# VH-VL binders against RING finger and SPRY domain-containing protein 1 (RSPRY1): the designs that were tried, part 21

Target 1, 184 residues: RING finger and SPRY domain-containing protein 1 (RSPRY1), of Homo sapiens (Human) (q96dx4r300to483)
Amino acid sequence: LFLKEGRQLTYEKVNLSSIRAMLNSNDVSEYLKISPHGLEARCDASSFESVRCTFCVDAGVWYYEVTVVTSGVMQIGWATRDSKFLNHEGYGIGDDEYSCAYDGCRQLIWYNARSKPHIHPCWKEGDTVGFLLDLNEKQMIFFLNGNQLPPEKQVFSSTVSGFFAAASFMSYQQCEFNFGAKPF
Short names: E, the ipSAE of ESMFold2; O, the ipSAE of OpenDDE; V2, 0.75 times the mean of E and O plus 0.25 times the DockQ between their complexes.

## First folded at step 10 (VH-VL; framework fv_gevokizumab)

Design P1 (from K4 with heavy chain D58S D101T Y109S, light chain T94E; at its last look DockQ between E and O 0.17; V2 from the best seeds 0.00; counts 0 for: pae E 9.9 > 2)
Fold by ESMFold2, look of step 10:
Structure P1 (fold): chain C 184 residues (1-184), chain A 120 residues (1-120), chain B 107 residues (1-107)
Amino acid sequence: as target 1 above (184 residues)
Amino acid sequence: QVQLQESGPGLVKPSQTLSLTCSFSGFSLSTEGVGVGWIRQPSGKGLEWLAHIDWDDSKSYNPSLKSRLTISKDTSKNQVSLKITSVTAADTAVYFCARSTYWGEYFDSWGQGTLVTVSS
Amino acid sequence: DIQMTQSTSSLSASVGDRVTITCRASQSIYSYLSWYQQKPGKAVKLLIYYASSLQSGVPSRFSGSGSGTDYTLTISSLQQEDFATYFCQQGYDEPWTFGQGTKLEIK
C-alpha cells in the first residue's frame, strides 16, 4: 500500500510491521483457501467465494496490486464492512452498494450488481492489476499493466470511507496480492 | 429504428423555467445500460453537455449549470424531461437529446434538435 | 473540466482525398473519445467510439486512432456526402466535453 497525494505520485510505503497487511482468514467466505503467507487466494469450490484484507483505509489515497495467476472470472476491488458478499446467493465484490470491482475476464466493472464494459483487454496469467482508492476525490481507479481506466465514483453515494481491499473468485481462480511488500 | 425528438416552447422569457421533452421510440429506459442525455448548441458555437439520466434513474449534471438543471424520466411514456430554471439570453440554443450506452460516455443516436430562444 | 481542442476550424479537400482531423485533450483520456458528424439541418451522427471503434452503419472509409491526449479521425477517400462539421468528445470524466468542431469543405 502507499499513500498518494495530489498530482505528483509520491511512493511512500506505510509501515505495517506491527499490523500485518494480508487477506483476512477470519473475514472470508467458507470455501476460499488462503495461502500461509496470507497474500494468495484460491477458490476450491463450485461457489463464488470472497475475502477482505486486514487493513481498513479511512483517508488519503491508497494503492495495491494483484498478479493474475489464473485468467478466469474474479471480481477484485474495494469493499466496506457493510458489503454482505451473499456468497450463498452467488454474490461477491461489486454486487452491492458498498463495493466496487474490476473483472478482467469478462471486461466489466461491477457496482451494486450492475456491470459496464471497460476497454482493457481480457487479463492474462502474469498480468498486474492495480487498484487505487482516492478518498480525497472520492474515486476508485483500476489499472491493467499500468493502463488506467476512468475513475469510478458510484460507490461513494452509499459510503465515503472504511474500505478494505477485497476479492471474489469463481471456481479454481487464483491471484496474488501485493500490498506494498514487493515494489510496484 | 431508434428515434428521438425534442419538443420545447420555442420562446421563453428571461427568469422563467425552460421545459424540454425528449420523446423516443425503438428503445426503452428499462433496458440495462441505456440512458438519455441533453446537449445544447448556441448559435455559431460548440456543443455543451447538460445532463444525463440512465435506466436505473442515476442522474448527472454539468457542474457549471447543476443548480438550475433537473432531469427526469417517464419510462411508461418513453420520455425524458429537462428543466432549466432562471433562464437568460445565454440559454438561447438548439437543444438536442441523445441516447447513450455505458453511462453517458458517448451518444449513439441523436434527435434533430429544437431551437429555444430566450427573449423578452 | 477536460478541454478538447480541434485546432483546425475548417479544412478544404477534394473528392477522393485522404482527410485527417485532429483533436487534443487537456489531459489523458485513455481512448474514451468519440467522433461525431453534423450536417446542416440533420441530426448529429456518431462515427467512432472508444477512439477507434466504428459505429454500425458508418462507412468503412471513416477510421479513428490515437491515445493519451492526441486523437485523429481519418476519411480515407472523401465523398461528396462527407461535407460536414466534425466534433470530438471525451467520455473519460464529467462533464463530457466537445471539441469546437472542424468544418470539412469540399473543393
Scores: ipSAE 0.007, ipTM 0.588, lowest interface PAE 9.9, mean pLDDT 82
Fold by OpenDDE, look of step 10:
Structure P1 (fold): chain C 184 residues (1-184), chain A 120 residues (1-120), chain B 107 residues (1-107)
Amino acid sequence: as target 1 above (184 residues)
Amino acid sequence: QVQLQESGPGLVKPSQTLSLTCSFSGFSLSTEGVGVGWIRQPSGKGLEWLAHIDWDDSKSYNPSLKSRLTISKDTSKNQVSLKITSVTAADTAVYFCARSTYWGEYFDSWGQGTLVTVSS
Amino acid sequence: DIQMTQSTSSLSASVGDRVTITCRASQSIYSYLSWYQQKPGKAVKLLIYYASSLQSGVPSRFSGSGSGTDYTLTISSLQQEDFATYFCQQGYDEPWTFGQGTKLEIK
């Protein structure tokens, strides 16, 4: 909906027509609720719950979006199969060297349990967060309502392929995912 | 308050090894995400990044000088050291140490620098 | 290596002026761009990071903008203490590299 510079680049570089993924009910923390269509997740537990999607990115450029339903703490981004989902320990996406996550609530980027601030304002309900994975350039790019952040590259020192869209949720947080079912 | 202070020999002869020390306060190099880098500036010229060390002892060097550079840290003393071997007149510069934060993408605190002159 | 170019090596201005300093990278650095202020005998000061983020404690008259290869530091109303040398630095790829600096002098 927002045709900003970074968003336009996504249209140019990503083959969105072939993207078909959903949240993987078989690759999810114990207490995370996934909608029947596999495109929405909600955490009703007090633990930090995580999920990966069904599609593994091994090459190329890929993009998905998340609509923020609740504006609390979530860590959304990319993770490999080696990423650990330890919900009782508060271990989520971006807390190991095999994942990187965007946190619009605390305005942080997470990688290997390290965080740094980003320049985006806090996300709000209804906001759209974009996630670009470019394995050719070895970079991850996050967007908020089409506004692009600098790319993250640190994760590629640990792994260069096998990424899934992934998210971790604090209590009572909810997001809707778009893996290409709707136009971006 | 974050403070960094460089110390060096002031004068070094050609072919010798230059040893520099960065002493800092107000932060710890045991803190995750914190790093310290060395940058130099020849008189009337721009800044040149030399080396960097992180809290986890990860080290990086400017490829153009890598063979001559050794960076190390003593966390207990709040010190970072840089050694430059086989110095020449081209190594004459003001040497700065600086703290890097947030994965070392920029330097948020700098020392005042120490002048090192390479001369016979 | 990524080359950082500040096309203006020196700039003269007066107190109260709007000042713009430009920095160009030899390739896209994706907003991994920082601006520093250097004064003789003083520690280098970080002004802007990530192209447009104002460092804590830095006056709001300083601002950064740009994307891709082209970036700009702006001082909306120059103050006496702002006369200094300004450097840009890319933090996208190692080795991290700096511009050659722009010396802002009093007119």
Scores: ipSAE 0.476, ipTM 0.791, lowest interface PAE 1.5, mean pLDDT 92
ESMFold2 (binder alone), look of step 10: mean pLDDT 92; pTM 0.941

Design P2 (from K4 with heavy chain D58Q D101P Y109S, light chain S53T T94D; at its last look DockQ between E and O 0.12; V2 from the best seeds 0.00; counts 0 for: pae E 8.4 > 2, placed apart)
Fold by OpenDDE, look of step 10:
Structure P2 (fold): chain C 184 residues (1-184), chain A 120 residues (1-120), chain B 107 residues (1-107)
Amino acid sequence: as target 1 above (184 residues)
Amino acid sequence: QVQLQESGPGLVKPSQTLSLTCSFSGFSLSTEGVGVGWIRQPSGKGLEWLAHIDWDDQKSYNPSLKSRLTISKDTSKNQVSLKITSVTAADTAVYFCARSPYWGEYFDSWGQGTLVTVSS
Amino acid sequence: DIQMTQSTSSLSASVGDRVTITCRASQSIYSYLSWYQQKPGKAVKLLIYYASTLQSGVPSRFSGSGSGTDYTLTISSLQQEDFATYFCQQGYDDPWTFGQGTKLEIK
């Protein structure tokens, strides 16, 4: 895996030193494969598989990154416990009012099953996607290789806390998560 | 062809409520991603965004005027309405409605505007 | 709120000229910048969105560029119908805000 260089993402105000999250094997769709270290997910099924991380954000500012291993359809972002994991029905992160997701393949932002385009180019293998959740400002911000998108605020009309890093994967898609194990 | 047309009272007295209507054609507010916004322009001044409503009835307002603004839509009539309460002379402006194809980030089609004068 | 500033309120030019209008945001708006043309008695016209994407039906002599806080609208060869007022607008964060406008006049 070749990672893209030139990322310029620094959030000094975000304290991530004590954050140790991983993908929650107990909060995952039926067919999604999670690596032993809990930081990588792969979908080998034809269904749209989803997973939430182990850490619930109830306050403050939080950030994590995802490395794109495959450049197909994935919806990655934030979801609450109320978000639906209906893999057989094609529900993914961003398909309900309790989640919001970045889709670098189709160049879309997803919320409540609604999509809007973003100006980022399609993600490629090795790209880094950043996910900022600011509960103080009630906004989510997505990054591609350090390039920032406009804040997403719509999800906060439905919920204001209890967010997990979350992702949904189409068939044969894979990505790696960094919840602070490596420097951002 | 996308078309929008504003209609308003032309003249409103101070403290009254200004009601504006945007009638449009060539598109539907039932289409995902589509919205309609209101923008005003005082004479000789710049443009000020007021409010926006989308296909899912999601509403957004300029924080500086939020308490006085109410936006609504009638999808079946292809109309969007804006109400501004407690108007003052500062609300005298040309009012535009405009279509936004994606969540109000930009406006790809505008009405010609309607002048509203607030005067006693 | 994000303030949008067009450094030039008025600009005089001749037909055939290359014209450049600049717009600056008070903070980075990450290419969520649109350009509009306004003529008296006419509907405002979208020219450019997302900083550099030409709106359908807009002549190719119009182009947009820029990133971060600084953006530029360029008319490669000014035509008679291009004399108008031009506005920039940020679509990065609400409330959406516009520049004060640049009136392009005949020299």
Scores: ipSAE 0.562, ipTM 0.833, lowest interface PAE 1.2, mean pLDDT 92
Fold by ESMFold2, look of step 10:
Structure P2 (fold): chain C 184 residues (1-184), chain A 120 residues (1-120), chain B 107 residues (1-107)
Amino acid sequence: as target 1 above (184 residues)
Amino acid sequence: QVQLQESGPGLVKPSQTLSLTCSFSGFSLSTEGVGVGWIRQPSGKGLEWLAHIDWDDQKSYNPSLKSRLTISKDTSKNQVSLKITSVTAADTAVYFCARSPYWGEYFDSWGQGTLVTVSS
Amino acid sequence: DIQMTQSTSSLSASVGDRVTITCRASQSIYSYLSWYQQKPGKAVKLLIYYASTLQSGVPSRFSGSGSGTDYTLTISSLQQEDFATYFCQQGYDDPWTFGQGTKLEIK
């Protein structure tokens, strides 16, 4: 159970000798390119391409960050294994009842193919986006450069655990994931 | 600018059906996420949520009143209607309609309210 | 149903005072809480949504805070036009429920 941030933690541990989480090249839609180190993804296709990371979060509090490499449309957040990638239909993370996603280009939060505006400005190249999953309080919290949005709860009506970090990319969009190998 | 206006009969006899209409402007129920709710307030008392209907024609009702409530919309007329059957004196209140801007979680614009009195 | 309790039904204060109004939910509502102002002869006005986000056009002297079950509306320097009744409302689970209201009146 890894927690980057919080008031009082039961424990905080990092494994500086190796990367414990990365994008899963075996859990990815057809046309998404994943870097050799598994921390960066880029879409080179016209379809909306998706990926999940290698680790399932079943309990506790988890946090990861993404560095915005391109400022276009991406939907980044959390998804269970039940979330399906429908890349040619334009369906990605946040477009079913098993996933919830932050869109910093269009300033939207996505759940079950519905969207809600958020108050963060449009993301820019170099921005840091944070993704907190709190399985104790049943909430997801999104951050832009440390600024928090109101918690999201809707995905927990359909599932209560078994989440992976996940993302979907429009053409030519890319970002870099930090699952804890670098300080937050 | 978003505006909502309630209209209703003013006076209704016990056991009759109360029909209310919300007419609105400045938004459309074809817009994703948007809905309209009905809230009432008996004289000198608090607010009670009654029903909500959203852009996707999904309807929700206060469970304590559900058997007597029917909510509907006419998107082309920018109207939402509420019917309450078998009214009693306990249904005497000011009735408000209000817009819920996203996912039905709060009400950001309210009508002025219309008083409905149930008396014999 | 989630019960929303405003334990103070009436509160007396003077212009310039700092005023707090509290609201307690019967279970966690995850900051899905809004505050409303009601004056006689006026439409109900949204002040705060998601516990702490100020609605556009609402004066900055209004603020909201809290989490879990306990929430607070604060008016930092009370003005003459702020004498009204204030309601909290949870938007976490249906039916959407309101607190009983707190009437803020002239001391």
Scores: ipSAE 0.024, ipTM 0.609, lowest interface PAE 8.4, mean pLDDT 83
ESMFold2 (binder alone), look of step 10: mean pLDDT 91; pTM 0.935

## First folded at step 12 (VH-VL; framework fv_gevokizumab)

Design Q1 (from P2 with heavy chain E105Y; at its last look DockQ between E and O 0.47; V2 from the best seeds 0.00; counts 0 for: pae E 6.8 > 2)
Fold by OpenDDE, look of step 12:
Structure Q1 (fold): chain C 184 residues (1-184), chain A 120 residues (1-120), chain B 107 residues (1-107)
Amino acid sequence: as target 1 above (184 residues)
Amino acid sequence: QVQLQESGPGLVKPSQTLSLTCSFSGFSLSTEGVGVGWIRQPSGKGLEWLAHIDWDDQKSYNPSLKSRLTISKDTSKNQVSLKITSVTAADTAVYFCARSPYWGYYFDSWGQGTLVTVSS
Amino acid sequence: DIQMTQSTSSLSASVGDRVTITCRASQSIYSYLSWYQQKPGKAVKLLIYYASTLQSGVPSRFSGSGSGTDYTLTISSLQQEDFATYFCQQGYDDPWTFGQGTKLEIK
């Protein structure tokens, strides 16, 4: 994004009053495009691009959803500020001990650069992925179209708070986020 | 061919520490996703999961017994060990070790089991 | 903890019979359910995992079904070697737990 001084920013024209959180344009990798309303992300590069949302979860139970626009490789889930998104090195969410991600394309869960399979079918365009963070129980739960996976607990051995909704995108992948602007 | 074999003392006195060893072949605990778990079965009763260790040395314990359990692995020897401290008669059971191919969701290969009796 | 209940502790059947064994979880386990066969003096054998996936090498007469809290193991045509104790196990949440077992006996 090239900002010209004195030009009205496009996002200033968007009504954000109903949005609890949005993708953080200030905490995004170089080639990831974020929509003006901050709820859609698209990767226009060959690198693995990442973004965190604007809201930090320090306590309680939180939930958000993602609509799959393209069915390629993405790693979507939760990450702390300590997570390192190194797009040039291919690091994304789930590739360190401070993040955990759901991958519906490869049918994997990612944590600390380790992958384990899940029983969900490959996600398709139009699918809804759910992300639950329960800091009381210290668990993350992933959903595909309402189908629940086993709780992920490993990340809490490294951190117990300060999580952001986060996503990493392979080339030309796109998804839409719902942080409560629409009913779940 | 995957094979597992448990070894133990057979008899242990109350309050002592029970040490078990699982020796396996046909797979390696250096393989990503692979793990080994311990399960026990009292006579005439069901199975109880005790502990699990994976290729990355991540350990999981049954919360009801966590304070008494210690699981470890020796990848070079293809062995997994389990220690249970302060044993009582309630710990009398057949003890099994089993392989979990992916993070302990299920166990696809089991040992024959070894009987351990706790008695004074 | 998730409790696994096999309401039938023992079942009598004949060779050739269709046999169904049920397993119920205290809460939904979302198909993270495995079935095992245990025979005296033999290693426990995995039959089914993820509720309905047949383990490699297991005869096709074995099948698994179910969702949510209720699951079934079916033997379409019982063979003599199938007389054993069968256990279900949930792998959804730790501690992983087993049913109490169903002993399949010769009628």
Scores: ipSAE 0.596, ipTM 0.841, lowest interface PAE 1.1, mean pLDDT 93
Fold by ESMFold2, look of step 12:
Parts: structure tokens; C-alpha cells; sequence
Structure Q1 (fold): chain C 184 residues (1-184), chain A 120 residues (1-120), chain B 107 residues (1-107)
């Protein structure tokens, strides 16, 4: 999906059928379960498990949403191909300089293995979490049920483009991705 | 008890570098989420944020002044310093340092301010 | 940059009055708004953060409200020590910017 920079304008809807935006079964840590349609993931292991989606964002303004299925610890956001799944060391998305993640359970934003609190309440089952990537203004914006946080800019000091939607899951955590096939 | 105190030269000639020091007590800049910012106020005018530094040495600068500003800290001495290069009469102001608490986007403790006059 | 506007530069009131000071942001700031009090020769004092949360040690006659672009500071019963200049500040996006101030004077 391509969205204008926060304006009340007509948005062009990107046809994702030819790109097949989904979680990438070939770009996933060892113990993460991905649904057959590629839009839902669950960790069945005692380690922190990660995935990137199939679509690389290298220009423009993009937005996706996640529905919280379980309210536990997940780190969801954006990562480049250079972000490594260091799941055996407890590292996931937001734990290196090539990724930034929102954690709605612990109320944290993660970048380069450092965390800072955010003001959103803890997420609950059924909540909608939004993820905006603006490659023109070089910022990421996280939303909980439409309520946005201040822009995150730190990741752009290390990386300028080439982002994928990405997530890391603690044991038994689950969410469903919406890359635009369902209305926001 | 949180206290901050600014110190500076009082009078600076145009084109010189203005150096300011914030000395503080009652908190440590080693505490996660804590930071110190610099704000200035020209006589009879509003407040202008200049720069901020936090416990992990992340620095932010007002974009309109960024090329002239350098912020630094000495955590062991409980000090934060600000340098402003190439000063002009427009830099004449009272300069404040202030604490930003645990990940706060606001300043909960301020120094009394120090007047700096740029005169030729 | 997010512009913060306090359209009233000075305001006269009497002890005991209910006073409201307004602040408008040039875009939504999602309650990342604080209020400060400044008296001559004194350090600036935080009153309200996050639009409506009262800072510790600030009298309960002070309150904040608002959302989006429009925010207010209210003093429910003005006291002699409340005559000062009041500033709003947004902490949503850098540079953090301040309103020009509203000076509250004795009528």
C-alpha cells in the first residue's frame, strides 16, 4: 500500500496480488510457525522467533497493520535484509541497528537492542497496531488503534532504504498481518 | 533534591564561540531515560529549545542552529556542556539547562538561567 | 517545525478568578503538551505534562485539558502567587517548540 504523508487525499491502492505480500517462509527463524496463507505467525518454541515479509520497501510511504491475537511479548516493525535473526542469543527485530520495533506488551520501542517506553497502554487481544514507514521523511510511526506515537528516526542513521515488515515472537505469541488486503 | 545551575562567560564578542556548562545534583545522567536540554530566552521574548543529550549519549539539536551547536556530557562530574560557534547579537539571551525525566518529552526541573550578552 | 501559538500575549485577572489560557499547535501533537510557569528572577516551573497530568508539588487548582491541536491550562481560583508568564511546549517532534507565552497580570 502506498499512502500519502498524513494528508486527506485520495490514496492509490497498490495491487499486492502480483507481489504476494506475506510472511516469508524462507526468511524466518527456525521455530516460527507461519499459516498457509502467510499472514499469521505463532511461536511454538521457548526462544524469540523472527520473520520478514516478502515485500521490500525501498521508496515512498507505506503502511501495514497487525491484529493482536495474543497480548504477550512481540516486537513488530521494520527490518532490512541486514538485520540478523540472532534468536539463540535472544535478539530479534529491534535488537540491531538495521531494525526498529514496537512492543505493546512491555510498552517499549526497540532499536539497536536499546528500549525506550512509549505512552500507549498495553495492547489487548483484538487491538489494531499500525506501522508507517516514510522513506521520504525518513521516519517510522507506530499506532495503537489509530493513536500515533512520535516519529522514530534512529534507524535511518544506519540504513536509508530496503525495509521489510518484520516481527519477533515470544513463546506462544500470535498475531495476524494486514498488508492492505483488508480495509484499514 | 534535583538542582541545575548554568555557568557561562556573561559577555562574548561577535564571531567567538560561546561555551556554557550545566552542573547538576540530585540525579545522575547514568540513569536510563534521563536527559538534559538547553533552552534560551532573548529578553522579552519566548523560549527556544537548542539541544538535548541523554544518558546513552544520544544528541538532538534544533535544526535551524545545528551547524553551530555542540552538546556533550561528563557523567562523572554531573555536567553537560553546550558550545555555540560564530555568535551574533541574535544569540544574546538567558540560557537555561533543564532535566528531562524518565523518557519524558518535557522538562521537569530547570536551572535559574545565565545571561549571555553578545556585544561589539 | 510544529508551531505553538498562544494567541493571548497578556491577560488581566483578579485573585479568585477562574483563568483559562489556550495553546494551539500547527498539527496534531497527540497530548505531548506541557505547561510551564515563569516568574521574573525564578527558575521555570513545570505545571502540567502530557496535556493533563499534574506535576508533583503543583497545587490542584491547576489543570490541563485538550487534544489534537487545541490545549488549555486552567487555574480554578487564582492566587496572588499565580501572576506569572505561562508557556506551552510540544514534545511530539523535534525541534521541541514553545508558545510565545501568556503573561497573567493583576487587574
Amino acid sequence: as target 1 above (184 residues)
Amino acid sequence: QVQLQESGPGLVKPSQTLSLTCSFSGFSLSTEGVGVGWIRQPSGKGLEWLAHIDWDDQKSYNPSLKSRLTISKDTSKNQVSLKITSVTAADTAVYFCARSPYWGYYFDSWGQGTLVTVSS
Amino acid sequence: DIQMTQSTSSLSASVGDRVTITCRASQSIYSYLSWYQQKPGKAVKLLIYYASTLQSGVPSRFSGSGSGTDYTLTISSLQQEDFATYFCQQGYDDPWTFGQGTKLEIK
Scores: ipSAE 0.067, ipTM 0.662, lowest interface PAE 6.8, mean pLDDT 84
ESMFold2 (binder alone), look of step 12: mean pLDDT 92; pTM 0.936

Design Q2 (from P2 with heavy chain Q58Y S60Y; at its last look DockQ between E and O 0.47; V2 from the best seeds 0.00; counts 0 for: pae E 9.2 > 2)
Fold by ESMFold2, look of step 12:
Structure Q2 (fold): chain C 184 residues (1-184), chain A 120 residues (1-120), chain B 107 residues (1-107)
Amino acid sequence: as target 1 above (184 residues)
Amino acid sequence: QVQLQESGPGLVKPSQTLSLTCSFSGFSLSTEGVGVGWIRQPSGKGLEWLAHIDWDDYKYYNPSLKSRLTISKDTSKNQVSLKITSVTAADTAVYFCARSPYWGEYFDSWGQGTLVTVSS
Amino acid sequence: DIQMTQSTSSLSASVGDRVTITCRASQSIYSYLSWYQQKPGKAVKLLIYYASTLQSGVPSRFSGSGSGTDYTLTISSLQQEDFATYFCQQGYDDPWTFGQGTKLEIK
């Protein structure tokens, strides 16, 4: 986790015991499986299953990473509480105006159910995907193995704060979150 | 063959609205990923990006000018329009329209430009 | 906004010379950089995109290189038709911004 002060980016790990940064088993669609430690999710259903994490960010610069466990379709990024999980309708993170997501299988960025291609290659098992949220400059930046894409800004037309890390999973897809417990 | 052509008034009085039209051929704004942008060049100065409109009607404006700019398209006529309100002498420039290709962040085809002079 | 700086505003060279034009960004732009040629009385022409990819129909004497904040356009053997002003542009973050230009004058 990063908290940017002024224009300099510094690393500062937020005290996890006070907010317990993990996937929220109480803020999840019906069929998503979440590991006991709260850092892995897997979909074993035919529907598109979603989750938000336990922490809400409303100021500063924040960063988390995901390790790709399976290389299939997942949409991973940031969502506010107003983003709706519509698992049987195939709507997930990035499919409304309150969320923005990176899809490394289909090489797409999703916002408001609009997709656009990105130049990253298809993700592979073991890849590290990074997710930066800059609430000072109102931008989101996605990384694949340290290679960043242009900033995404369109979600900030609908909302400016109150974001959670969030993800959606196709059948049999799985990833592991790192909110700062492991070195970036 | 991709071609773009700017059309504008030549002379505009201060405080009026400048209206520009880009007419193009050899491509369609219905093609996924394609967009058209407006760039201007004041005499003896560099290029300044003004606005851009994508095939799916997403619009982008230079933040320093956004309150004065309106971009629109008519896909059936192969035209893109730009309006600039409340013009001053600082808006005197050659105005270009240019195509951004499939999801590209660059301009691969440009019009010849049209000179607009703001003078009392 | 990302400032693009071309520190040399004009450059004189002779036909046959190797010419290098530089462009510096105020932050890393990860090779989202293009180069344009503007000749008097002609439309602006794209030369290079993604820092080093040559646009179709551009002579191979033009090449681009660089990374991070520092980028260069090279003309390996200058021709009479290369008299022009050259601009860099970043496509990393909106607003898309251009360098101030480098005018290449043929002696």
Scores: ipSAE 0.006, ipTM 0.610, lowest interface PAE 9.2, mean pLDDT 84
Fold by OpenDDE, look of step 12:
Structure Q2 (fold): chain C 184 residues (1-184), chain A 120 residues (1-120), chain B 107 residues (1-107)
Amino acid sequence: as target 1 above (184 residues)
Amino acid sequence: QVQLQESGPGLVKPSQTLSLTCSFSGFSLSTEGVGVGWIRQPSGKGLEWLAHIDWDDYKYYNPSLKSRLTISKDTSKNQVSLKITSVTAADTAVYFCARSPYWGEYFDSWGQGTLVTVSS
Amino acid sequence: DIQMTQSTSSLSASVGDRVTITCRASQSIYSYLSWYQQKPGKAVKLLIYYASTLQSGVPSRFSGSGSGTDYTLTISSLQQEDFATYFCQQGYDDPWTFGQGTKLEIK
């Protein structure tokens, strides 16, 4: 099933002019490789590697996109400073109460180490995943190629601000981030 | 074959606590994605969602009634329970339990419903 | 909360007729819309979910369409057993909400 109404709404709600972020090479796990321009990440290790972006969201509505380069296991979404990413123990985004992640490979949403299925098909190489954070409404919304899922709200029982775009990667996985450098 | 059956007191006095039980078969609340919700319908009125509980024991409540609602499950008995405190005549309705395969987005199997009347 | 409105509370039709029932949401629900059939003394039956997906076991004469805020349930050729009350429900955002229902009666 594909629900195609989400893309237009995103353009209307998000302050696109204020989005200036990149992957934070100073807030990244040991074996995750970040591209020189800070917009691409690749895991060359057997561990579950994670990274947060440079911009902290404390208010408003924010949006970014990820292009799937490899279609393996990744957990991509939002995480606070309190999120603990332990790469050697397999902890990543969505594995604590301070983060929530979309997994297009296993077709799951992750929060507090719990998962629930979503109705999106498995992501493929070249797919675009969208990530909307609305702190006014206290909700996160995930998109696949513009198809919108229902809002996720559970993470806001633990925290209501201070979110970073974040991603965790299984072995040999890679994706490209767009924090507004290109039109969405 | 999925089946659900509601049970309740039939009659409850105002200010008392209403206790409902949903017994089901043909599925398990240990299955990922599965949940059970409670919906009620006053006579001649529409349907009102009350609460939902999923396989991971997450509980969802209608905000308008949250302070009075408590939902719980016993996976081993294939039962879901709902308690409503401080009932009034406005709580008189047929109460349904229903199965949802995905977080209450829709309900694919319903019980027959049980009538609960709040009266002194 | 998202309000669901079925503008027609009741309609009359004959066997063989094409029948349409409409449902409007107060905001976009992005096709997270389900249709149910209710008959007295029987369990509520799911007909359509995600706006247009036919539930298993439901006759093909039932179909759903729509997007954004406006949705329609269609019965292509009404059968005697189809006289009932029909409800829409949004599953986009909690609390989940239902329309007030449309009673389909024999003309």
Scores: ipSAE 0.687, ipTM 0.863, lowest interface PAE 0.9, mean pLDDT 93
ESMFold2 (binder alone), look of step 12: mean pLDDT 92; pTM 0.942

